# Ledger of designs, part 29: VHH binders against Tyrosine-protein phosphatase non-receptor type 20 (PTPN20)

Target 1, 254 residues: Tyrosine-protein phosphatase non-receptor type 20 (PTPN20), of Homo sapiens (Human) (q4jdl3r159to412)
Amino acid sequence: IMQEFMALELKNLPGEFNSGNQPSNREKNRYRDILPYDSTRVPLGKSKDYINASYIRIVNCGEEYFYIATQGPLLSTIDDFWQMVLENNSNVIAMITREIEGGIIKCYHYWPISLKKPLELKHFRVFLENYQILQYFIIRMFQVVEKSTGTSHSVKQLQFTKWPDHGTPASADSFIKYIRYARKSHLTGPMVVHCSAGIGRTGVFLCVDVVFCAIVKNCSFNIMDIVAQMREQRSGMVQTKEQYHFCYDIVLEV
Key: E = the ipSAE of ESMFold2; O = the ipSAE of OpenDDE; V2 = 0.75 times the mean of E and O plus 0.25 times the DockQ between their complexes.

## First folded at step 20 (VHH; framework vhh_lunsekimig_d3)

Design K2 (from X6 with V96A K97R; at its last look DockQ between E and O 0.92; V2 from the best seeds 0.00; counts 0 for: pae E 2.1 > 2)
Fold by ESMFold2, look of step 20:
Structure K2 (fold): chain B 254 residues (1-254), chain A 122 residues (1-122)
Amino acid sequence: as target 1 above (254 residues)
Amino acid sequence: EVQLVESGGGVVQPGGSLRLSCAASGFTVLEYELYWYRQAAGIERELIASITDSGSTNYADSVKGRFTISRDNSENTMYLQMNSLRAEDTGLYYCARGYRSYYDERWHLDHWGQGTLVTVSS
């Protein structure tokens, strides 16, 4: 497993980060050194504006799984985040982080706080229609309305709240239940998946989702191949050897 | 264009108070770690106070209990409230910004203001 991870780390991937490095876009990145490839970045609107987000397509056994991997929104990028969700017709957001972990802000609170008052953004209005707090994750149902067109989308956000500050979850079953629920909730567009940087926990989610789908379909899979595909489309997906090992650990439990 | 502009310096007697301001442009002050440094004549800059993106504060022993760092997102401004000023607090006060590198797991200073002069004199 370690040898596989080291081989993935040594592979040189072609790609440029010019959009994320432009002066006007530098401040839109949560981490200065985590950037989407120019070729796979998610564009915003007709002008192809910048957000730190990448399209990820994973192929396994002739099936294609489509995602957007993105950083946790900044205060200054909340409007861009919702624009991305709306423009891609995504109905599921998987959030694999708490807002603050170990005294460090991992993601800004980008949704309405209560059922009473919608989140008023520059171009959008986001209504919290319903929520449910479970032991390992929180389910939130949103209606997102574009102010200028009246176009609206239903979006389900699933926030996994029990990823430890260090390492990987003690209970693989809780994370499996979370991923299964997210997949079952999917209807339209790519799944939007984020943690803080959009590469570590996000990469684990994508890998395990594809593996679980393969197991359900009685189909083969190769974790190294799945991670290699992801890394071609967003640099550094599945950040650590411990996270990589966790992908294998989940397979043993399912 | 990222800029930091200090203000509020001046001449004050020992025991007096001043409030310094660091007006930020080109970024959201709440999303960054911010710092106050001071420099006495002919001496290297000294870190006086810092505030993390989550709001945690740290102070040099020489100013602890006398100085307070804060920020106001509505004005996009960081402040340093300086009380019980002493002659040794005289110097040029700079604000600075850090950012987090994901892979280094460290903060790196990338921008400085031009400084505001504080003189503590009878």
Scores: ipSAE 0.433, ipTM 0.719, lowest interface PAE 2.1, mean pLDDT 89
Fold by OpenDDE, look of step 20:
Structure K2 (fold): chain B 254 residues (1-254), chain A 122 residues (1-122)
Amino acid sequence: as target 1 above (254 residues)
Amino acid sequence: EVQLVESGGGVVQPGGSLRLSCAASGFTVLEYELYWYRQAAGIERELIASITDSGSTNYADSVKGRFTISRDNSENTMYLQMNSLRAEDTGLYYCARGYRSYYDERWHLDHWGQGTLVTVSS
């Protein structure tokens, strides 16, 4: 497993990060050293505006799995985030981080704080219709209204709350349930998956999701191949050896 | 364009107070860690106060209990309230911005203001 992980580092193709490095876009990146490839970045609107997000397409057993991997929104990019979600007709958001971890903001609160008051953004109004706090993750149902058209979109957010600041989840079973629930909830568009940087925990989610789908369909899979595909489309996917190992461990539990 | 502009410096007597401002533009102050530095004549620049994106503050021992760093998100401005000023507090005061790195988990200074002069003299 360790050898595989090391070999994956060699698979990192040189990519261009021109869009993310533009002075006007720099402030839209949570981390200075985590940028999307120009070739896979998610363009916003007709002007192809910038957001730190990447399309991820994974092929396994003849089937393509489609995702958006992105960083946790900044205060200044919340509106962009929702624009991305709606433009791609995504109905599920998988959030694999807490808002604050280790005293540092990892993701800005991009949803309403109450059922009574919507989140007012420049281009969108986000309503919290209901929520359920479970032992390992939170389910939130949103109605997102585009102000320009009045069109409403239903979006489900699933926030996994038991991934520690460092390391991997203590319970593989909890994460398995989380991923299965997300897949079951998915209806339209690419699943939007984010953590803080959109590469570590996010990568693990994507990898395991594809594997679970393969198992259900009685298809073969190769974790190294899956992760390699991801890294070709977003640098640093499944960032640590522990995370990579966790992908194998969690599969053994199924 | 990212800019930091300090103001509020001046001449004050020992025991007096000043409030420095660091007006930020081109970015949201809440999203970054911000710092106050000062440089006295003939002395190396020193970090005196910091405020994290989450609002946690830290102070150098030399100013602890006398100086307070704060941030107004609505005005996109950082402040340094300086009380009980001493002659040794004389110097050029700078504000700086930190940009976070994911891989080393550190904040890297990437922008500085021009500085504002504080003179404590009887």
Scores: ipSAE 0.815, ipTM 0.910, lowest interface PAE 0.6, mean pLDDT 95
ESMFold2 (binder alone), look of step 20: mean pLDDT 81; pTM 0.798

Design K3 (from X6 with V96A E105Y; at its last look DockQ between E and O 0.96; V2 from the best seeds 0.00; counts 0 for: grease 24.9 > 24.2)
Fold by ESMFold2, look of step 20:
Structure K3 (fold): chain B 254 residues (1-254), chain A 122 residues (1-122)
Amino acid sequence: as target 1 above (254 residues)
Amino acid sequence: EVQLVESGGGVVQPGGSLRLSCAASGFTVLEYELYWYRQAAGIERELIASITDSGSTNYADSVKGRFTISRDNSENTMYLQMNSLRAEDTGLYYCAKGYRSYYDYRWHLDHWGQGTLVTVSS
């Protein structure tokens, strides 16, 4: 397992980061050193404006699983984030972080706080229609309305709140239930998955989701191959050896 | 384009007060760690105050209890309130902006203002 991770670290990945490194786009990145490849970045509108987000397509047993891996939104990129969700027709957002962990801001609060007052953005209005608080994650249901056209889109956000400050969960059970719920909730577009940087916990989520789908279809899978595919499309997916081991640990529990 | 513009410097007597402003453009002040540095003639710039993106503040011992760093998102501006000023507080005051690096878990400086002069004398 460790040797697999080391081999993934040494792989020659030819991608470029010119869009994210442009002076006009640098302040749209939560972390200066976590950038989408130019070739797989998610464009905004017809002018192909910048957001720190990557399309990820994972192929296993002839099936394609489609995601957007993205950073936790900044205050200045909240409008862009919702534009991305709408333009890609995504109905599921998986958020694998709390807003603040260990005194460090991981993600800004990009959704309306209460049922009574919608979030007013420049081009959108986001309504919180209801929510459920579970032992291990929070479910929020939104209606997102584009002001100019009146078009609306339903979005379910699933915030996993039990990832420990350090390492990976000691028991995979709560995270397994979270991933299965997210997959069951999926109807349209790529699943939007983020943590803080959009590579570590996000990478684990994508890998395990593909593995669960493969198991349900009685189909083979290869965790190293799945992670390799992700890393070709967003640099650094599944950040640590511990996270890589956790992907295997989850499979053993299922 | 990221830009930082200091203002509010001037001449003040010992024991006086002064409020410096750092107007920011091209980024949102709440999203970044921000800094005040000062430079006396012939001396390297020294860090005197910082404020993190979460709002936590830190001060050099030489100014602790006398200076207060703050920010206002509606004006996209950082401030330094300077009280009980002393002759040794004389110098050029710079604001600076950091960026966050994921892999080394640190903030690094990348942009500076041009400075505003503070002179404490009779």
Scores: ipSAE 0.599, ipTM 0.823, lowest interface PAE 1.4, mean pLDDT 91
Fold by OpenDDE, look of step 20:
Structure K3 (fold): chain B 254 residues (1-254), chain A 122 residues (1-122)
Amino acid sequence: as target 1 above (254 residues)
Amino acid sequence: EVQLVESGGGVVQPGGSLRLSCAASGFTVLEYELYWYRQAAGIERELIASITDSGSTNYADSVKGRFTISRDNSENTMYLQMNSLRAEDTGLYYCAKGYRSYYDYRWHLDHWGQGTLVTVSS
């Protein structure tokens, strides 16, 4: 397993980061050194505006799995985030981080704080219709209104709350349930998956999701191959050896 | 384009007070760690105060209890309230912006203001 991980790190993947490094876009990145490839970045609107997000397509056993991997929104990029979600017709958001971890802001609160008051953005209005706090994750149902058209979209957010600041979840079973619930909830568009940087925990989610789908379909899978595909489309996916190992551990639990 | 513009400097008597402003543009002050530096004549530039994106503040021992760093998000401006000023506080004051690196888990400086002069003299 560790040899595989090291082999993945040695791969010199082609990719340019010109868009993310433009002066006008630099402040839209949560981390200066985590950028999307130009070839896989998610363009916003007709002008193809910038957001730190990547399309991820994984092929396994003849089937393609489609995701958006992205960073946790900044205060200034919340509107862009929702634009991305709606433009891609995504109905599920998998959030694998808390807003604050270890005293550090990991993601800005991009949803309403109450059922009574919507979140007012420049181009969108986000309503919290209901929520459920479970032992390991939170389910939030949103109604998102595009102000320009009045069109409403239903979006489900699933926030996993038990991934520690460092390391991997203590309970593999909890994360398995989380991923399965997300997949079951998925209806349209690419699933939007984010953590803080959109590479570590996000990568684990994508990898394990594909593996679970393969198992259900009685298809073969290769974790190294899956992660390699991801890294070709977003640098740093499944960032640490512990995370990579965790992918294998989870598979053994099912 | 990211810009930082300091203001509020001037001449003040010992024991007096000044409030410095750092007007930010091109980024949201709430999202970044910001810093106040100062440089006295013939002395190396020193960090005197910082405020994190989460609002945590830190001060150099030389200014602790006398200086207060704060932000106004609505104005996108950082401030330094300086009380009980001393002659040794004389210098050019700079504001600076940080950026976060994921791989080293550190904030790094990427922008500086032009500075504002503070003179404490009787």
Scores: ipSAE 0.858, ipTM 0.931, lowest interface PAE 0.5, mean pLDDT 95
ESMFold2 (binder alone), look of step 20: mean pLDDT 82; pTM 0.808

Design K4 (from X6 with H108E; at its last look DockQ between E and O 0.89; V2 from the best seeds 0.78)
Fold by ESMFold2, look of step 20:
Structure K4 (fold): chain B 254 residues (1-254), chain A 122 residues (1-122)
Amino acid sequence: as target 1 above (254 residues)
Amino acid sequence: EVQLVESGGGVVQPGGSLRLSCAASGFTVLEYELYWYRQAAGIERELIASITDSGSTNYADSVKGRFTISRDNSENTMYLQMNSLRAEDTGLYYCVKGYRSYYDERWELDHWGQGTLVTVSS
């Protein structure tokens, strides 16, 4: 497993980070060193404006699984985040972080605080329709309305709240239930998945989701191949050897 | 483009007060760790105060209890309130913006203002 991870680290990957490194875009990145490739970045609107987000397509057994991997939104990028969700017709957001972990801000609170007051953005209004707090994750149902057209889109956000401050969960069971629920919830567009940087926990989620789908279809899978595909489309997916090992650990639980 | 513009420096007597301002553009002050650095003549720059993105503050021992760092989101501005000023507080004061490095797991110093001069003179 370790030798596989090291081989993935040595792979020469295509791609440049010119859009994310433009002076006008540098402050749209949560981390200076986590950037989308130019070739796979998610464009915003007709002008193809910048957001720190990558399209990820993973192929296994003739099936294609489509995601957007993105950083946890900054205060200044909340509008862009919702624009991305709407423009890609995504109905599921998987959030694999708490807003603050160990006193460190990991992601800004980008959704409406209460059922009574929508989040007012410059081009959108986001309503919290309902929510449910479960033992390991929170389900939130949103209605996103574009102000100029009145067009609306339903979005389910699933926030996993039990990833430990350090390392990976000791028990895979809660994360398995979370991923299964997210897949069952998917209807339209790419699944939007984020943690803080959009590469570590996000990469684990994508890998395990593809594996679960393969198991359900009684198809083969190769974790190294799945991670290799991800890394071609967003640099550093599945960040640590511990996270990589955890992908194998989860698979053994099913 | 990121810009940091300091103001509020001047000449004051020992025991006096000044408030320095750092007007920021091109980024949101609440999203970053911010710093005040001071440079006296012939000395390298020293960290005086910092404020984290979560609002926690830290101060050099030489200024604790006398200086207060703060920020105002509505003006996108950081401040340094300096009270009980001493001759050794004389120097050029810089506003600095941090940037988070994921792989190095730390804040790095990113952009510096031009500095504003504070002179404490008997």
Scores: ipSAE 0.611, ipTM 0.815, lowest interface PAE 1.2, mean pLDDT 90
Fold by OpenDDE, look of step 20:
Structure K4 (fold): chain B 254 residues (1-254), chain A 122 residues (1-122)
Amino acid sequence: as target 1 above (254 residues)
Amino acid sequence: EVQLVESGGGVVQPGGSLRLSCAASGFTVLEYELYWYRQAAGIERELIASITDSGSTNYADSVKGRFTISRDNSENTMYLQMNSLRAEDTGLYYCVKGYRSYYDERWELDHWGQGTLVTVSS
């Protein structure tokens, strides 16, 4: 497993990060050293505006799995985030981070705080219709209204709350349930998956999701191959050896 | 374009007070760690105060208890309230913006203001 992980580091293809490094886009990145490839970045609107997000396509056993991997929104990029979600017709958001971890802001809340008051953005209005706090994750149901058209979209957010600041979840079973619930909830568009940087925990989610789908379909899979595909499309996916190992551990539990 | 513009400097008597402002543009102050540096004549610049994106503050021993760093998100401005000023507080004061690295978890000093001069003299 460790040898595989090391081999993956060598496969980091030279990508171009021109869009993310533009002066006008630089402040839209949560981290200065986590950028999307130009070739896989998610363009916003007709002008192809910038957001730190990447399309991820994984092929396994003849089937393609389609995702958006992205950073946790900044305060200034919340509107862009929802634009991305709606433009891609995504109905599920998988959030694998808390807002604050270890005293550091990892993600700004991009949803309303209460059922009574919507989140007012420049281009969108987000209503919280209902929510459920479970032991390992939170389910939030949103109605997102595009102000310009009045069009409403239903979006489900699933926030996993038991991934520690460092390391991997203590309960593999809890994360398995989380991923399965997300997949079951998925209806349209690419699943939007984010953590803080959109590469570590996010990568684990994508990998395990593909593996679970393969198992259900009685298809073969190769974790190294899956992660390699991801890294070709977003640098640093499944960031640490512990995370990589965790992918294998989870599979053994199924 | 990111810009930091300091103001509020001037001449003040020992024991007096000043409030410095750092007007930020091109970014949201709430999203970044911000710093106040100062440089006295013939002395290396020193970090005197910082405020994290989460709002945690830190002070150099030389100014602790006398200086207060704060932010106003609505104005996108950072402040430094300076009380009980001393002659040794004389210098050019800079506001600085940080930028976070994911891999090394460090803030890099990204942008500097032009500075504002504070002179404490009798």
Scores: ipSAE 0.876, ipTM 0.930, lowest interface PAE 0.5, mean pLDDT 95
ESMFold2 (binder alone), look of step 20: mean pLDDT 82; pTM 0.814

Design K5 (from X6 with T28I L30T H111Y; at its last look DockQ between E and O 0.96; V2 from the best seeds 0.00; counts 0 for: grease 24.8 > 24.2)
Fold by OpenDDE, look of step 20:
Structure K5 (fold): chain B 254 residues (1-254), chain A 122 residues (1-122)
Amino acid sequence: as target 1 above (254 residues)
Amino acid sequence: EVQLVESGGGVVQPGGSLRLSCAASGFIVTEYELYWYRQAAGIERELIASITDSGSTNYADSVKGRFTISRDNSENTMYLQMNSLRAEDTGLYYCVKGYRSYYDERWHLDYWGQGTLVTVSS
């Protein structure tokens, strides 16, 4: 397993980071050193504006799995985030981070605080219709209204709350349930998956999701191959050896 | 484009007060760690105050209890309230913006303002 991980690190990955490094886009990145490839970045609107997000397509057993991997939104990029979600007709957001971890802001609150008051953005209005706090994750149901057209979009957010700042979840079962629930909830568009940087925990989620789908379909899978595909499309996916190992461990629990 | 413009410097007597401003553009001040540096003549520049994106503040021992760093989101401006000024506080004061690195989990210095001169003299 560790040899595989090391081999992945040595892989010469294609892609450039020109868009993310443009002076006008630099401040839209949560981390200076985590950028999307130009070839896989998610363009916004007709002008193809910038957001730190990547399309991820994984092929396994003849089937393609489609995701958006992205960073946790900044205050200044919340509107862009929702634009991305709506433009891609995504109905599920998997959030694998808390807003604050270890005293550090990891993601800005991009949803309403209460059921009574919507989140007012420049181009969107986000309503919280319902929420459920479970032991390991939170379910939030949103109605997102585009102000210009009045069009409403239903979005489900699933926030996993038990991934520690460092390491991997203590309960593999809890994360398995989380991923299965997300997959079951998925209806349209690419599933939007984010943590803080959109590479570590996000990568684990994508990998395990594909594996679970393969198992259900009685298809073979190769974790190294899956992660390699991801890294070709977003640098640093499944960022640590512990995370990579966790992918194998969690599969053994199924 | 990121810009930092300091103002508020001037001549003040010992024991006096000044408030420095750093007008920021091109980014939101609350999303980044910000710093005040100063450089006295013939002396290396020194960090005197910082404020994190979460609002936590830190001060050099030389200014602790006398200086206060703060931010105003509505104005997108960072401030340095300087009280009980001393002759040794004389120098050029710089506003600095940081950026966050994922891999080393640290803030790094990014942009510097032009500086504003503070002179404490009797």
Scores: ipSAE 0.892, ipTM 0.938, lowest interface PAE 0.5, mean pLDDT 95
Fold by ESMFold2, look of step 20:
Structure K5 (fold): chain B 254 residues (1-254), chain A 122 residues (1-122)
Amino acid sequence: as target 1 above (254 residues)
Amino acid sequence: EVQLVESGGGVVQPGGSLRLSCAASGFIVTEYELYWYRQAAGIERELIASITDSGSTNYADSVKGRFTISRDNSENTMYLQMNSLRAEDTGLYYCVKGYRSYYDERWHLDYWGQGTLVTVSS
């Protein structure tokens, strides 16, 4: 497993980060050193404005699984995040982080805090229609209204709340249930998946989701190949040896 | 374009007080670790105060208990309240913005203001 991970780390991937490195875009990145490739970045609107987000397409057994891997939104990028979700017609957001972990800010609170008061953004209103708190994740149902057109979209957000500050979950069971629920909830557009940087926990989620779909279809899968595909589309997907090993550990639990 | 503009420097007597301001543009002050550095003539720049994005503060021993770093999100401004000023506090005061690095898990110095001069004279 470690030999596979080392081989993935040594692979020289061509790609450029010009958009993320532009002075006008630097402060749109949570981390200076985590950037989307220019070729796979998610553009915003007609002018193809910048957000730290990458399209990820994973092919396995003739099926294509389509995602957006992105950083946890900053206060300054909340409008951009919701614009991305709407323009791509995504109905599921998988959030694999708490807002604060170990005293460190991982992601800004980008949704309305109560059923009563919507989140007012420049171009959108986001309404919290209902929520359900489960043992390991929170389900939130949003209605997002674009102010200029009046069009509305339903979005389900699934926040996994039990990833430890360091390492990986000791028990895979709750994360497995979370991923399966996210897949079952998917209807339209790419699934939007984020943690803090959008590469580590996000990479694990994408890999395991593809593996579960393969198992359900009684179809083969190769974790190394899946991670290799992801890394060609967003640099550093599945960040650590421990996370890579966890992908294999989850398969054994199923 | 990131800009940091210090103000509030001037001449003050020993024991006096002064408040420095750092007006920020091109970023939100509560999203970044921010710093005050000072430089006296012939001396390296020294860190005197910092505030993290979560609001935790740290101070150099030479100013602890006398200086307070703060920020105001509505004005997008960082402040340094300086009390009980001493002659050795004389120097050029810089505000500095950090950037966050994922792989080394640290904040690094990024942009510097032009500085505001503080002179503590008898």
Scores: ipSAE 0.727, ipTM 0.872, lowest interface PAE 0.8, mean pLDDT 92
ESMFold2 (binder alone), look of step 20: mean pLDDT 82; pTM 0.813

